# Ledger of designs, part 4: VH-VL binders against p61151

Target 1, 198 residues: p61151
Amino acid sequence: MKKFARFIGIDDGYFVRNVHKKTKLIGAITKHTILDGVLSREITIDGDDVSEKIIDMIKNSNHYYQIRGIILYGITFAGFNIADVELIYKNLGLPIIIVMERPPKDIFYKAIEKYKPNGIELIKKAGPIYKTKTPFGYTYYQVYGIDKDTASNIINNLAIVSKIPEPARVAHMIARGVTKGDSSKPRAGGDSNPGPAG
Key: E = the ipSAE of ESMFold2; O = the ipSAE of OpenDDE; V2 = 0.75 times the mean of E and O plus 0.25 times the DockQ between their complexes.

## First folded at step 4 (VH-VL; framework fv_reozalimab_arm2)

Design y1 (at its last look DockQ between E and O 0.02; V2 from the best seeds 0.00; counts 0 for: pae E 18.4 > 2, placed apart)
Fold by ESMFold2, look of step 4:
Structure y1 (fold): chain C 198 residues (1-198), chain A 122 residues (1-122), chain B 110 residues (1-110)
Amino acid sequence: as target 1 above (198 residues)
Amino acid sequence: QVQLVQSGAEVKKPGSSVKVSCKASGGTFSDYAISWVRQAPGQGLEWMGGIIPIFGTANYAQKFQGRVTITADKSTSTAYMELSSLRSEDTAVYYCAREGDYESGYYGMDVWGQGTTVTVSS
Amino acid sequence: QSVLTQPPSASGTPGQRVTISCSGSSSNIGSDTVNWYQQLPGTAPKLLIYSNNQRPSGVPDRFSGSKSGTSASLAISGLQSEDEADYYCAAWDDSLSGVVFGGGIKLTVL
């Protein structure tokens, strides 16, 4: 294993809309596939603060200068809190890979148009959706600041238990464990529809 | 056998920049980490940063953050280190080195370039 | 000031065993592997020991490495005049997010 390859996977926790105002945002830092650190912040359900929280979480980390890339588990967090990949890249200088188990459905884009002003602008910044074959099936992904073939290699190097790369998979498990008390039902990958994550 | 060949010695004025090249031959370039290490006259080794060319993102020692840029060109199997805002204390020999991996029998910096002397003088 | 601490010099006579020390912390030697480099005068460093105690091909078996807690040691058995060199320990430091070296130790063969 090469000693410089750290990645941070990011996912949000469980919430119930109109009961909770915030949920957890979890960053899982791996050295290759071995968990090396866990970071947390809170984000606003249906808010606009996820990009700011990702930037803050990573910049204030002891691992900032050795992280090679950011792996987002989907582009939406806590419902309609949408990551601005351009802003994140501008502030951190780190490649971004967005991973999904399934491509977004048309209803996801329609919901964003209706319920989140400026949300389509953020979605468009993430570019086209690609797919790559892993031992566990096809993983769907988008990229920012990195070419699609390099991202495919990263996904395949880090997908050792499921088609979702370890940083994102571990972030998902921790986020659900902390907010719901049980990580045994992982988030459905590739769900692009707005609504509660959990 | 992998070899790292560096660009020649340079004399620079304070405030300028220098860009040192490190060309790899033999074996696989893009999968290895390439580190940059400098050594001031009569001093020890100092890690500046490194890059894994396939990932493209460099990692920098905090001391050099903002002044050093490390890049790689896969088409020419060449890594580069650029140090800006040069000071007299940047006078040193600059080495590139390859991190080995398990299949080569090494995990340390197992191949070193010959070094590039950079002199910063008025 | 180096993150890893080595004495500035050591000496020995031909045929003796010498041990070169390196002290670190939980963020480097305590949590990651130690490499050792030999630098002969006028040359680039050479990897001498990797992964705490492994020898690359071509390194004599009289060189050995070990690690205990936050400290590492390089032992040279059957000291020879050509072993006169500078020796550096190195490790990844998680807190500094980079490779750290010892200050180097000049070994003199008397």
Scores: ipSAE 0.000, ipTM 0.453, lowest interface PAE 18.4, mean pLDDT 84
Fold by OpenDDE, look of step 4:
Structure y1 (fold): chain C 198 residues (1-198), chain A 122 residues (1-122), chain B 110 residues (1-110)
Amino acid sequence: as target 1 above (198 residues)
Amino acid sequence: QVQLVQSGAEVKKPGSSVKVSCKASGGTFSDYAISWVRQAPGQGLEWMGGIIPIFGTANYAQKFQGRVTITADKSTSTAYMELSSLRSEDTAVYYCAREGDYESGYYGMDVWGQGTTVTVSS
Amino acid sequence: QSVLTQPPSASGTPGQRVTISCSGSSSNIGSDTVNWYQQLPGTAPKLLIYSNNQRPSGVPDRFSGSKSGTSASLAISGLQSEDEADYYCAAWDDSLSGVVFGGGIKLTVL
């Protein structure tokens, strides 16, 4: 994989579970430090539509055939709307790297089991959690359709200003900015997404 | 600003139960994990368990399994910790604390209650 | 006693740099991020460092955290009298499925 290949980072927007029914899904297409495009859809909080929205978002993009991979900022979106990496890969043919700042806690998995009966199965499709050391700290990641070593290299190549690869970082910023009004606010200030750390 | 306010001090006899409340205000409640941590006099911090209110399922430290029950009422933004079969060694200050949400990671316990002193004495 | 191991005490003079260690295992510090808490006498603990090296708002930059392998360290530069407190490290333990704390270290400012 070339260092300056185009990747799309995907993250969800801010939401308050008892107030909002939907939030934004943002895709940021980057070539290293260059932002080439921004895609957006709406996804249902705690719904089951994030996979189809990702597929729709990318397939209908003018950049689809230029993208070489998908970087998901976590596997859960809009709460417990869990991405089906197998489904996404089968439809798009793009390797998927799921990045996290840390692995999820055990309590998270238990919560998924209760709240999303099929959620654990979806998460299992993503495979084991690996970690790679970036200049900014360890980045945890899962892979689908790509080997873990190649993914590690991609993460390191795209960890430009943080341990989160640039496509995902930018997607996160955009998502938070357009939904909450400020992308710079500390995450600890309150977020309604109980998904895996990312 | 998010605050956690706990119920008042308790004096209990051995064998009885105590239920401590923790009310959240000034922010979201349901999406954060509420942990309970206790501290015996002159001792360190001990994690008892936690709950994500929206899910209603709690995780407990092995030491307290079967004796502690952690619940949450989303409508009142209040978490509860009930400890049964109290012993003298359960005498401690009990804290509730909010942990970061799981999307952005484990931010530690960034908001703490003022603590509830529970004294177990015959 | 505690799953995470900390020295029981440390001391320093104002202006010094002190380092507090926290030793764990592959099931906690080795696999999770480390948080640090400061507890002043008679008060609830306060989050000092999260995610190994991140500072919450209001925490001065003279506090820093690091992690390597199964060990973590809290560094306090420019030690001040107000830093006299107990310090606890914490992490999630996968084997125990719960948060574990260090035994705590009492830091004295001489």
Scores: ipSAE 0.007, ipTM 0.540, lowest interface PAE 10.4, mean pLDDT 89
ESMFold2 (binder alone), look of step 4: mean pLDDT 89; pTM 0.931

Design y2 (at its last look DockQ between E and O 0.08; V2 from the best seeds 0.00; counts 0 for: pae E 14.0 > 2, placed apart)
Fold by OpenDDE, look of step 4:
Structure y2 (fold): chain C 198 residues (1-198), chain A 123 residues (1-123), chain B 110 residues (1-110)
Amino acid sequence: as target 1 above (198 residues)
Amino acid sequence: QVQLVQSGAEVKKPGSSVKVSCKASGGTFSDYAISWVRQAPGQGLEWMGGIIPIFGTANYAQKFQGRVTITADKSTSTAYMELSSLRSEDTAVYYCAREGDWEGSGYYGMDVWGQGTTVTVSS
Amino acid sequence: QSVLTQPPSASGTPGQRVTISCSGSSSNIGSDTVNWYQQLPGTAPKLLIYSNNQRPSGVPDRFSGSKSGTSASLAISGLQSEDEADYYCAAWDDSLSGVVFGGGIKLTVL
């Protein structure tokens, strides 16, 4: 895959449980450092609609046929709204790379098992967690519809200013900016949007 | 401003149990991870376990499994740590701490700490 | 005894740059982000650095963190008297399924 191929990064917005029922789902379409488009939907906190919304968001975009892959910032969105990578792939035909800064803690798997009856099964579809060394540190990732080595290369090619590939990084910034009002790193005690990265 | 306020000092006999509370105010509680960390006199920090109140699931350090129980009451924004079969070596200051963002932003530190609860175990 | 290894003590004079080391393994520092905590005498720990090199609000930029492989480092530039404290590194350990701390370093400002 070419270094300057178009990818869409996807991340969720800020939310506070018991205050918000939904948050934003943001897709950022990038060509290396160039942002070509921004897509937006709403997803239910701890719901089951993120896969549907991802599919709808991308299918109805003007860039659908120009996108070569999907980079998810974690597999969980809006809390424990878990992406079905198999469903997404079957519908869109786009390889999926799930990126995260660190592997999930064991406590999160236990929480998913308790809170989401089929959550563990969905997570298992994403396969094992790999890691690749970028200039900014190790990026952990899972793949669907693409081999891990190719994915590693893609991650490294798109790790431009951080170990998070640019499409996902930009999606994260936009999502946080439009929902919380500030995309900058949180202050101590100021972040209230928890959820496992994968 | 988010604060964690812990229960008062405890003096316990060996073999007994102690339950320390940690009440959160000024912010969200249920969707953050609450960790318990203790520090024996003149020693370092030791992680005991943690809980995500909204899910009610706790994770424990292997050293304390079977002897520690961490719970949370969402209605009162209070986390609890109960340590049973107390020993003299359990004498320490026990801290609760809120751990930050889990969404992949890299903000995973314990950014808010309680004032600590001194537990003394002596015959 | 601690899973993460830190020297027991360090010292410096005001204005100096001091570096505090933290060594781990592939199951912790090698696979997780590192946090640093400052503990002043008689107080609860304070988050000093998170995610290897990020500073919470209120932490001066003279504090910086770095990570490479299975080791991490905290650098303090322009050392000040109020920096005299214990410093702990921390990370999640995949093999232990829990947070692990360094043994702590007592930093003395001479």
Scores: ipSAE 0.017, ipTM 0.551, lowest interface PAE 6.8, mean pLDDT 90
Fold by ESMFold2, look of step 4:
Structure y2 (fold): chain C 198 residues (1-198), chain A 123 residues (1-123), chain B 110 residues (1-110)
Amino acid sequence: as target 1 above (198 residues)
Amino acid sequence: QVQLVQSGAEVKKPGSSVKVSCKASGGTFSDYAISWVRQAPGQGLEWMGGIIPIFGTANYAQKFQGRVTITADKSTSTAYMELSSLRSEDTAVYYCAREGDWEGSGYYGMDVWGQGTTVTVSS
Amino acid sequence: QSVLTQPPSASGTPGQRVTISCSGSSSNIGSDTVNWYQQLPGTAPKLLIYSNNQRPSGVPDRFSGSKSGTSASLAISGLQSEDEADYYCAAWDDSLSGVVFGGGIKLTVL
């Protein structure tokens, strides 16, 4: 009964660091919670190309002018490939919501600072972490180009089977399905998020 | 559990270079930081730099920047440290060491050390 | 000169408690965790304490660590002759973007 605004959820696929050099980046486009399109690109494991790939994927899609917002499943992709929300927003004009199942630990920030040049600056562009209550528990989120209360409403409208909104949850399932052959777990569920695999 | 096995002792002339290898066995390699630490005779421990193999990017202590190159080969689970323009003061035991896990029941800090490689710089 | 300051030596008798100090700054001990390493003569260092006060498996509970502000301490209770070794504190230093060690302290068991 709600207006069927389109959102794109973004997540990366499965990888093994000492085997793979690239993995899939998946965009899942929904009308409300109904899957309406799937986009894909490749990104470099622990690289710095995720922002440009997100921009390219969305700008060159048939859905670009109908998408109302981007929902990122965490700010890090394929390990330490960190999204630059400022760059993405400036190029696409779309609000960005970053969702996670739990806030990053202090150890995550220290790892970024220690091992990823200028990585903390990219993370700080996304501002403070907020939380919102869903029927499935608290969802933690950051925003860029949208106020936190509007983002909270979007999360709650789209979180129908887990505390992760459907666009991001579906992107995760597709990314894992096409790279590992099994989509049974979200990237954040059960493991640390947004930190690198231990 | 992982073990780190280093290459054998070296005797070098001043002005030359040395390259020490550090091979990981019995565990994972690419996701853990590998540090290089040296110890001159009768002296303390001195961090030279480190690398996380999956990133391929090394950090270097200021004292060694420009003379040390740290690399990793993920396919062979081997890290390397090359020190150039050797001086007699570079005579030391060179250790590689692995930093422990970020989360879980692992250790933080350098929890696995190689046996050390003695490098002697003498004319 | 060492970024972390330790006295050069300490001594104790068997059965006693010895405390080994380590002084740093806000850029290292004040902002990051402290690790302690034991080095027996002729051997590689061994991780003794991590994350300020935690012991790896196999390290006896008579070794304990603590941190306050920019200073850290390693305490050894029930001192034994096998504890005669060099002890190093270590931490990440944000301003140097690297690991810093103390100068080491030679513990002699009398």
Scores: ipSAE 0.005, ipTM 0.479, lowest interface PAE 14.0, mean pLDDT 84
ESMFold2 (binder alone), look of step 4: mean pLDDT 89; pTM 0.925

Design y3 (at its last look DockQ between E and O 0.04; V2 from the best seeds 0.00; counts 0 for: pae E 17.4 > 2, placed apart)
Fold by ESMFold2, look of step 4:
Structure y3 (fold): chain C 198 residues (1-198), chain A 124 residues (1-124), chain B 110 residues (1-110)
Amino acid sequence: as target 1 above (198 residues)
Amino acid sequence: QVQLVQSGAEVKKPGSSVKVSCKASGGTFSDYAISWVRQAPGQGLEWMGGIIPIFGTANYAQKFQGRVTITADKSTSTAYMELSSLRSEDTAVYYCAREGDYESGEGYYGMDVWGQGTTVTVSS
Amino acid sequence: QSVLTQPPSASGTPGQRVTISCSGSSSNIGSDTVNWYQQLPGTAPKLLIYSNNQRPSGVPDRFSGSKSGTSASLAISGLQSEDEADYYCAAWDDSLSGVVFGGGIKLTVL
């Protein structure tokens, strides 16, 4: 991987279901691991607009033609707003890596099936969940438009302070900072549950 | 699975300091929070602070700010807690504990692994 | 003094159901998950319940947890003599940026 390669990490902000209708969607563009830009959009809690917002955010970026890949922090955003990796890839031509700290539990899949029509089919487009060992523990990931071993190398090159790659980690911090007023390391626990793994 | 083994009991004079070690084995160390919790005789549990070893960042309970230093050595998988300006009320059992088990990908949150405890006695 | 409030003691007889309470605030239990710890005499604490109501492997299903608003409860059904211990609730507190414990409840099995 080139030292000057740009990646965009994407995560959503804090929200309270049944109180908020929208939350922030943050894109953090890094040149390798150095933050190079921040993009934002709003997405609908439990809606279906995250894929189009990701496409719009990246296409209108000053860095679009320099971005080499997309790193999603989980496949669900703002609750049950599920990224359609096929649609995103078709429109942007960029490989997609979906990272998570833990694999989703059965109750997560049951909730999607109950509350989101055809939601399981969107999740299945991203294929199986793989894992890779980093210096910081195991990172779980799915891929679209990229080989799983190449994705593993990208994760390890960009995971410098956490098992979550820097673009996604920084996106998470910014998203929480602008919606909750404070930020934290991407990790399970607290009242912030980002969907597939928490 | 993972184990936390602490250093042995200490007897200290008022005004001195103590440094307790907590060595992890059988698991990943660097990206897990290590907390320090103490328990005075007949009293409840009291959180002192914690550290995430890979970041080197420590967080301290307000009560212990200025007296406690928490560090980690990633190369030996060992966390340390040093308490200075000891007083008789610092007599307690000091525990280290690890938060969450990320190795399996099934997240356990809270302090799921505890060391055996280190008795620190502060007396004349 | 403890940030989370627990009564100092509770008691029951074998076979009974006992409920142990824990009261907090919007900065801790109201905004974060609750853990419960069991401490048998002379031993280190043991994680009993995490994420409000989840049991670690090896914890019997007669232990259950719940949370409502700023309060949490630990229920022990089919009480056994081996359940005699101190029980602590704990949560992350956003305003203190740290873990807070309850004062502990000494459960006596008669």
Scores: ipSAE 0.000, ipTM 0.441, lowest interface PAE 17.4, mean pLDDT 84
Fold by OpenDDE, look of step 4:
Structure y3 (fold): chain C 198 residues (1-198), chain A 124 residues (1-124), chain B 110 residues (1-110)
Amino acid sequence: as target 1 above (198 residues)
Amino acid sequence: QVQLVQSGAEVKKPGSSVKVSCKASGGTFSDYAISWVRQAPGQGLEWMGGIIPIFGTANYAQKFQGRVTITADKSTSTAYMELSSLRSEDTAVYYCAREGDYESGEGYYGMDVWGQGTTVTVSS
Amino acid sequence: QSVLTQPPSASGTPGQRVTISCSGSSSNIGSDTVNWYQQLPGTAPKLLIYSNNQRPSGVPDRFSGSKSGTSASLAISGLQSEDEADYYCAAWDDSLSGVVFGGGIKLTVL
């Protein structure tokens, strides 16, 4: 994989479960530090449509054939809307790297196991969690359709101002900015997005 | 301080149904699992099922599948447990309990807040 | 009959250290965290230990939990009269897709 290949980072917007039924899904297409395009869809809170929306978002983009990979900011979106990495890969043919600031807590898996019928199976498709040391700390990641060493190199090449690769970082900023009004808010516990979302 | 307040004692005949309510106050509701646990006189604790209110879909113990329905009303922060086809062996104290903070990953992984219990007596 | 196995009773004198055991299998204690509950007579259960060895706020440090393999244990140091209660272990069981409890142990302070 070339250092300056185009990648799309994907993240979800802010939401309040008892207020919002949907939130934004943002795709940021970047070439290193250059933002080439922004894509957006809406996804259902705790729904099952994020994979469909990712596929639709990318397929209908003018940049589709220029993209070399997908960087997901976590595997869960809009709460417990879980991405099917196998389905996405089969439809788009693009390798997927899932990035996290930290491994998910046990309570995340238990919540899915107890209350999201096909959730555990979807999570298992993402495979094991690896970690790579960036100048900004450890970045945790999973891969589909690409080997972990190549993915590690990609993460390190795109960790420009933080341990989150630039495509995903930019997607996060846009998503939070347009939904909550402030992109500088940290993504931490209590932000209505459980699990490895950041 | 988070509290769970349950509905009052019930006396039911065999074959009837009972619906117990559990109202949450003083904290979040949608992000926690509400579990139902019962205890027959002089017996141990038995998990019946649980629900994360925002999901709306409950998980049930196999023993009670088809006979128990757990629901939640987010607007009133109230969870419900309905048990049908009541039998004498269903006589017990029924508890609701909050389990974990599944959104933030904070809080306790166990049932950290319990209701006061609802006594259900099934007798002819 | 309970999925998790506990002795039915235990006893100790004030100041003594007592240990309560909980035996399970690979589908519950072997693969999940263990919680412990204390139930005083005539009251609702109270969370005593979560995640094998963590104490909620307000629980004295004389209570401690541990887990090894498919077994867990609750240790009570400096036993006090107020500790007389029933104690239950609990875990999620993967095969049953539900929370399972021990049969409970009645702890008497002599």
Scores: ipSAE 0.027, ipTM 0.600, lowest interface PAE 4.1, mean pLDDT 89
ESMFold2 (binder alone), look of step 4: mean pLDDT 89; pTM 0.927

Design y4 (at its last look DockQ between E and O 0.03; V2 from the best seeds 0.00; counts 0 for: pae E 10.5 > 2, placed apart)
Fold by OpenDDE, look of step 4:
Structure y4 (fold): chain C 198 residues (1-198), chain A 124 residues (1-124), chain B 110 residues (1-110)
Amino acid sequence: as target 1 above (198 residues)
Amino acid sequence: QVQLVQSGAEVKKPGSSVKVSCKASGGTFSDYAISWVRQAPGQGLEWMGGIIPIFGTADYAQKFQGRVTITADKSTSTAYMELSSLRSEDTAVYYCAREGDYEYGSGYYGMDVWGQGTTVTVSS
Amino acid sequence: QSVLTQPPSASGTPGQRVTISCSGSSSNIGSDTVNWYQQLPGTAPKLLIYSNNQRPSGVPDRFSGSKSGTSASLAISGLQSEDEADYYCAAWDDRLSGVVFGGGIKLTVL
């Protein structure tokens, strides 16, 4: 694909279980360091609507035909709302790269198995977890609709200021900024999202 | 309306260099890729390279690497293409083109604005 | 010798539907979107189709593009005399790290 091609990064906003019923889903369309567009939807905490919302968000965007791929910041959103990568790919025809700062721990899979029917099956669709070394550290990733080597190259090309590809990083910042009020505050220690996303 | 205006025709001797300019007006410059494409007489289009002014770095087709230099001046909204060690086969019309318009709602993803072309003739 | 392959010529009569083909590989058409350019005699190329099937403003809807696998196609319905031109397909090539063009096809309106 073209150098500095447009990618959309997707991440979810901040939420507190038993307080919030929904949170924001943010799509950030970037061309290298340039933010070209921001898309938003709402998704249900621990729901099953993230896939359809992703599809709706991208399909109805004016940038749809300019986007070359989707970078998901983790496969789980708004808690146990799990993306169906197969469904998303079939509908949009865009390759999907799932990025994460670290591989999930066993407790993550146990939680999915316990609380989310068919959750493990959805996760299995994403395939194995790979890792690629960026200038900022190892980025872990899964792929759908694209080979792992090409995805590795994309990740490295888009790892501009961190090991998280820029589209996903920006999506995260926006999502946190508009939902929590400050994008600079780390998620660790206070977030109820058990997913592998940052 | 965005326009690209190129410098005038050039006649050069083999071994010399030519520098063609491409000035953008009527729109943004820095965020768009400016590509250079040439066309020899009776031949097809050939991509030479491009630059995104805001990034300051250019990409080049392998065929021209080491012999072509593409630059951009954001202050004057002008892109430049310099081709050195000119040969007779470099005789062509050289085009600059804006590749992509990322402006929301009006974005094109291709070379949607072209200069008028600059004829470069290389002859002894 | 062009990375993308196009027939050198095509023809049609006014009102006819004509299709122009463009064949590539997995490193270009197979992995990226295709653009189409129209070049009238003595003029600079004009973007006709971008992103496989999108028309820029001002391009009539009788022009349409499609892509499948490693091939792309430009269809012109209701052929008109002013459609006589050269047509080029283009795509990014991952192997060459650059834009590649088809050899161009000369469309004659009989």
Scores: ipSAE 0.028, ipTM 0.643, lowest interface PAE 5.0, mean pLDDT 89
Fold by ESMFold2, look of step 4:
Structure y4 (fold): chain C 198 residues (1-198), chain A 124 residues (1-124), chain B 110 residues (1-110)
Amino acid sequence: as target 1 above (198 residues)
Amino acid sequence: QVQLVQSGAEVKKPGSSVKVSCKASGGTFSDYAISWVRQAPGQGLEWMGGIIPIFGTADYAQKFQGRVTITADKSTSTAYMELSSLRSEDTAVYYCAREGDYEYGSGYYGMDVWGQGTTVTVSS
Amino acid sequence: QSVLTQPPSASGTPGQRVTISCSGSSSNIGSDTVNWYQQLPGTAPKLLIYSNNQRPSGVPDRFSGSKSGTSASLAISGLQSEDEADYYCAAWDDRLSGVVFGGGIKLTVL
């Protein structure tokens, strides 16, 4: 049944630029909203390898033939390591939903234009940003290999604690947990105070 | 613990410029955006613009476009805000603040670390 | 002149609950999260609430935030004398491409 379909959520872990060269890439596989598996790879901070690592991680998993879609927590990983949704789709044959809490700010696009050759082109492959209302607020998303209304239904079925669907939310928590030691700590890695950074 | 320490108070004449510094310590300067926010006496907060120091990429509020320049020096972990063509209404406390990561579509964590503020007085 | 509208003041007595509001538009609160800042007299602002309803570490649970449509609310329960401060809502505005603040609410603890 579709309510038991497996999805993989993907996010990266904590890092400090100019200190770390790599960080973790986490895939959280859920059956509906129940965690069913965790995959990991390492990716290069500000590198070009996230698409290859996503493909390798999923294709070599025991869950590959049961996964029905990929939910990316944003299109950028480990800084400016930008997912090529076209390449990922061609290699895996899986629809891709990119989820966001809000649309990117203009300063972000300016930074990519300056520092990441062809980065804007990769982002444009994912098409326009849509939004859908959830019980937790608006979730913003892009799609590749799936229509926007089907993606909206998937987001709403999987967003049970926050407006971010469980596969992506859990991937985020695991990624921070394994790189910072505590998934609740700010991205900068301080103690319980001050407030969060991300 | 990240701390932001700003330069001292300034008294300026109309038509001149002021450059306020904001030095970061206790964390990685390059991983955060630095925003500049001002507050006129007895009034509210006003965002002026911000910068991502590792890339030197700056953005400005429309009201200040053309008068404000925001820069960063990565080697000294210091951000700067320069406001030119000063007027009496530019009299304010100027704050720098760290705000959340500007990653694609990431959550906005707000301005979680603030400098102590720099008072700029513009009088004739 | 502020893009987000807040009442200019509010008051309460110790132990009471106070709710303060913030009104925006579809280009800011309607499309993005709301943050709240507390500013004690003579000090820099402090982040009080982020992402509509999340408390940073060290902020007491008597502070809570909520958002509905283009409006946001900050509730302070068990009001204490040290809560006397100015409170600002803030959000990113897509149309202005920048952070917008409310005009501030001066909370007086009587």
Scores: ipSAE 0.006, ipTM 0.579, lowest interface PAE 10.5, mean pLDDT 85
ESMFold2 (binder alone), look of step 4: mean pLDDT 88; pTM 0.922

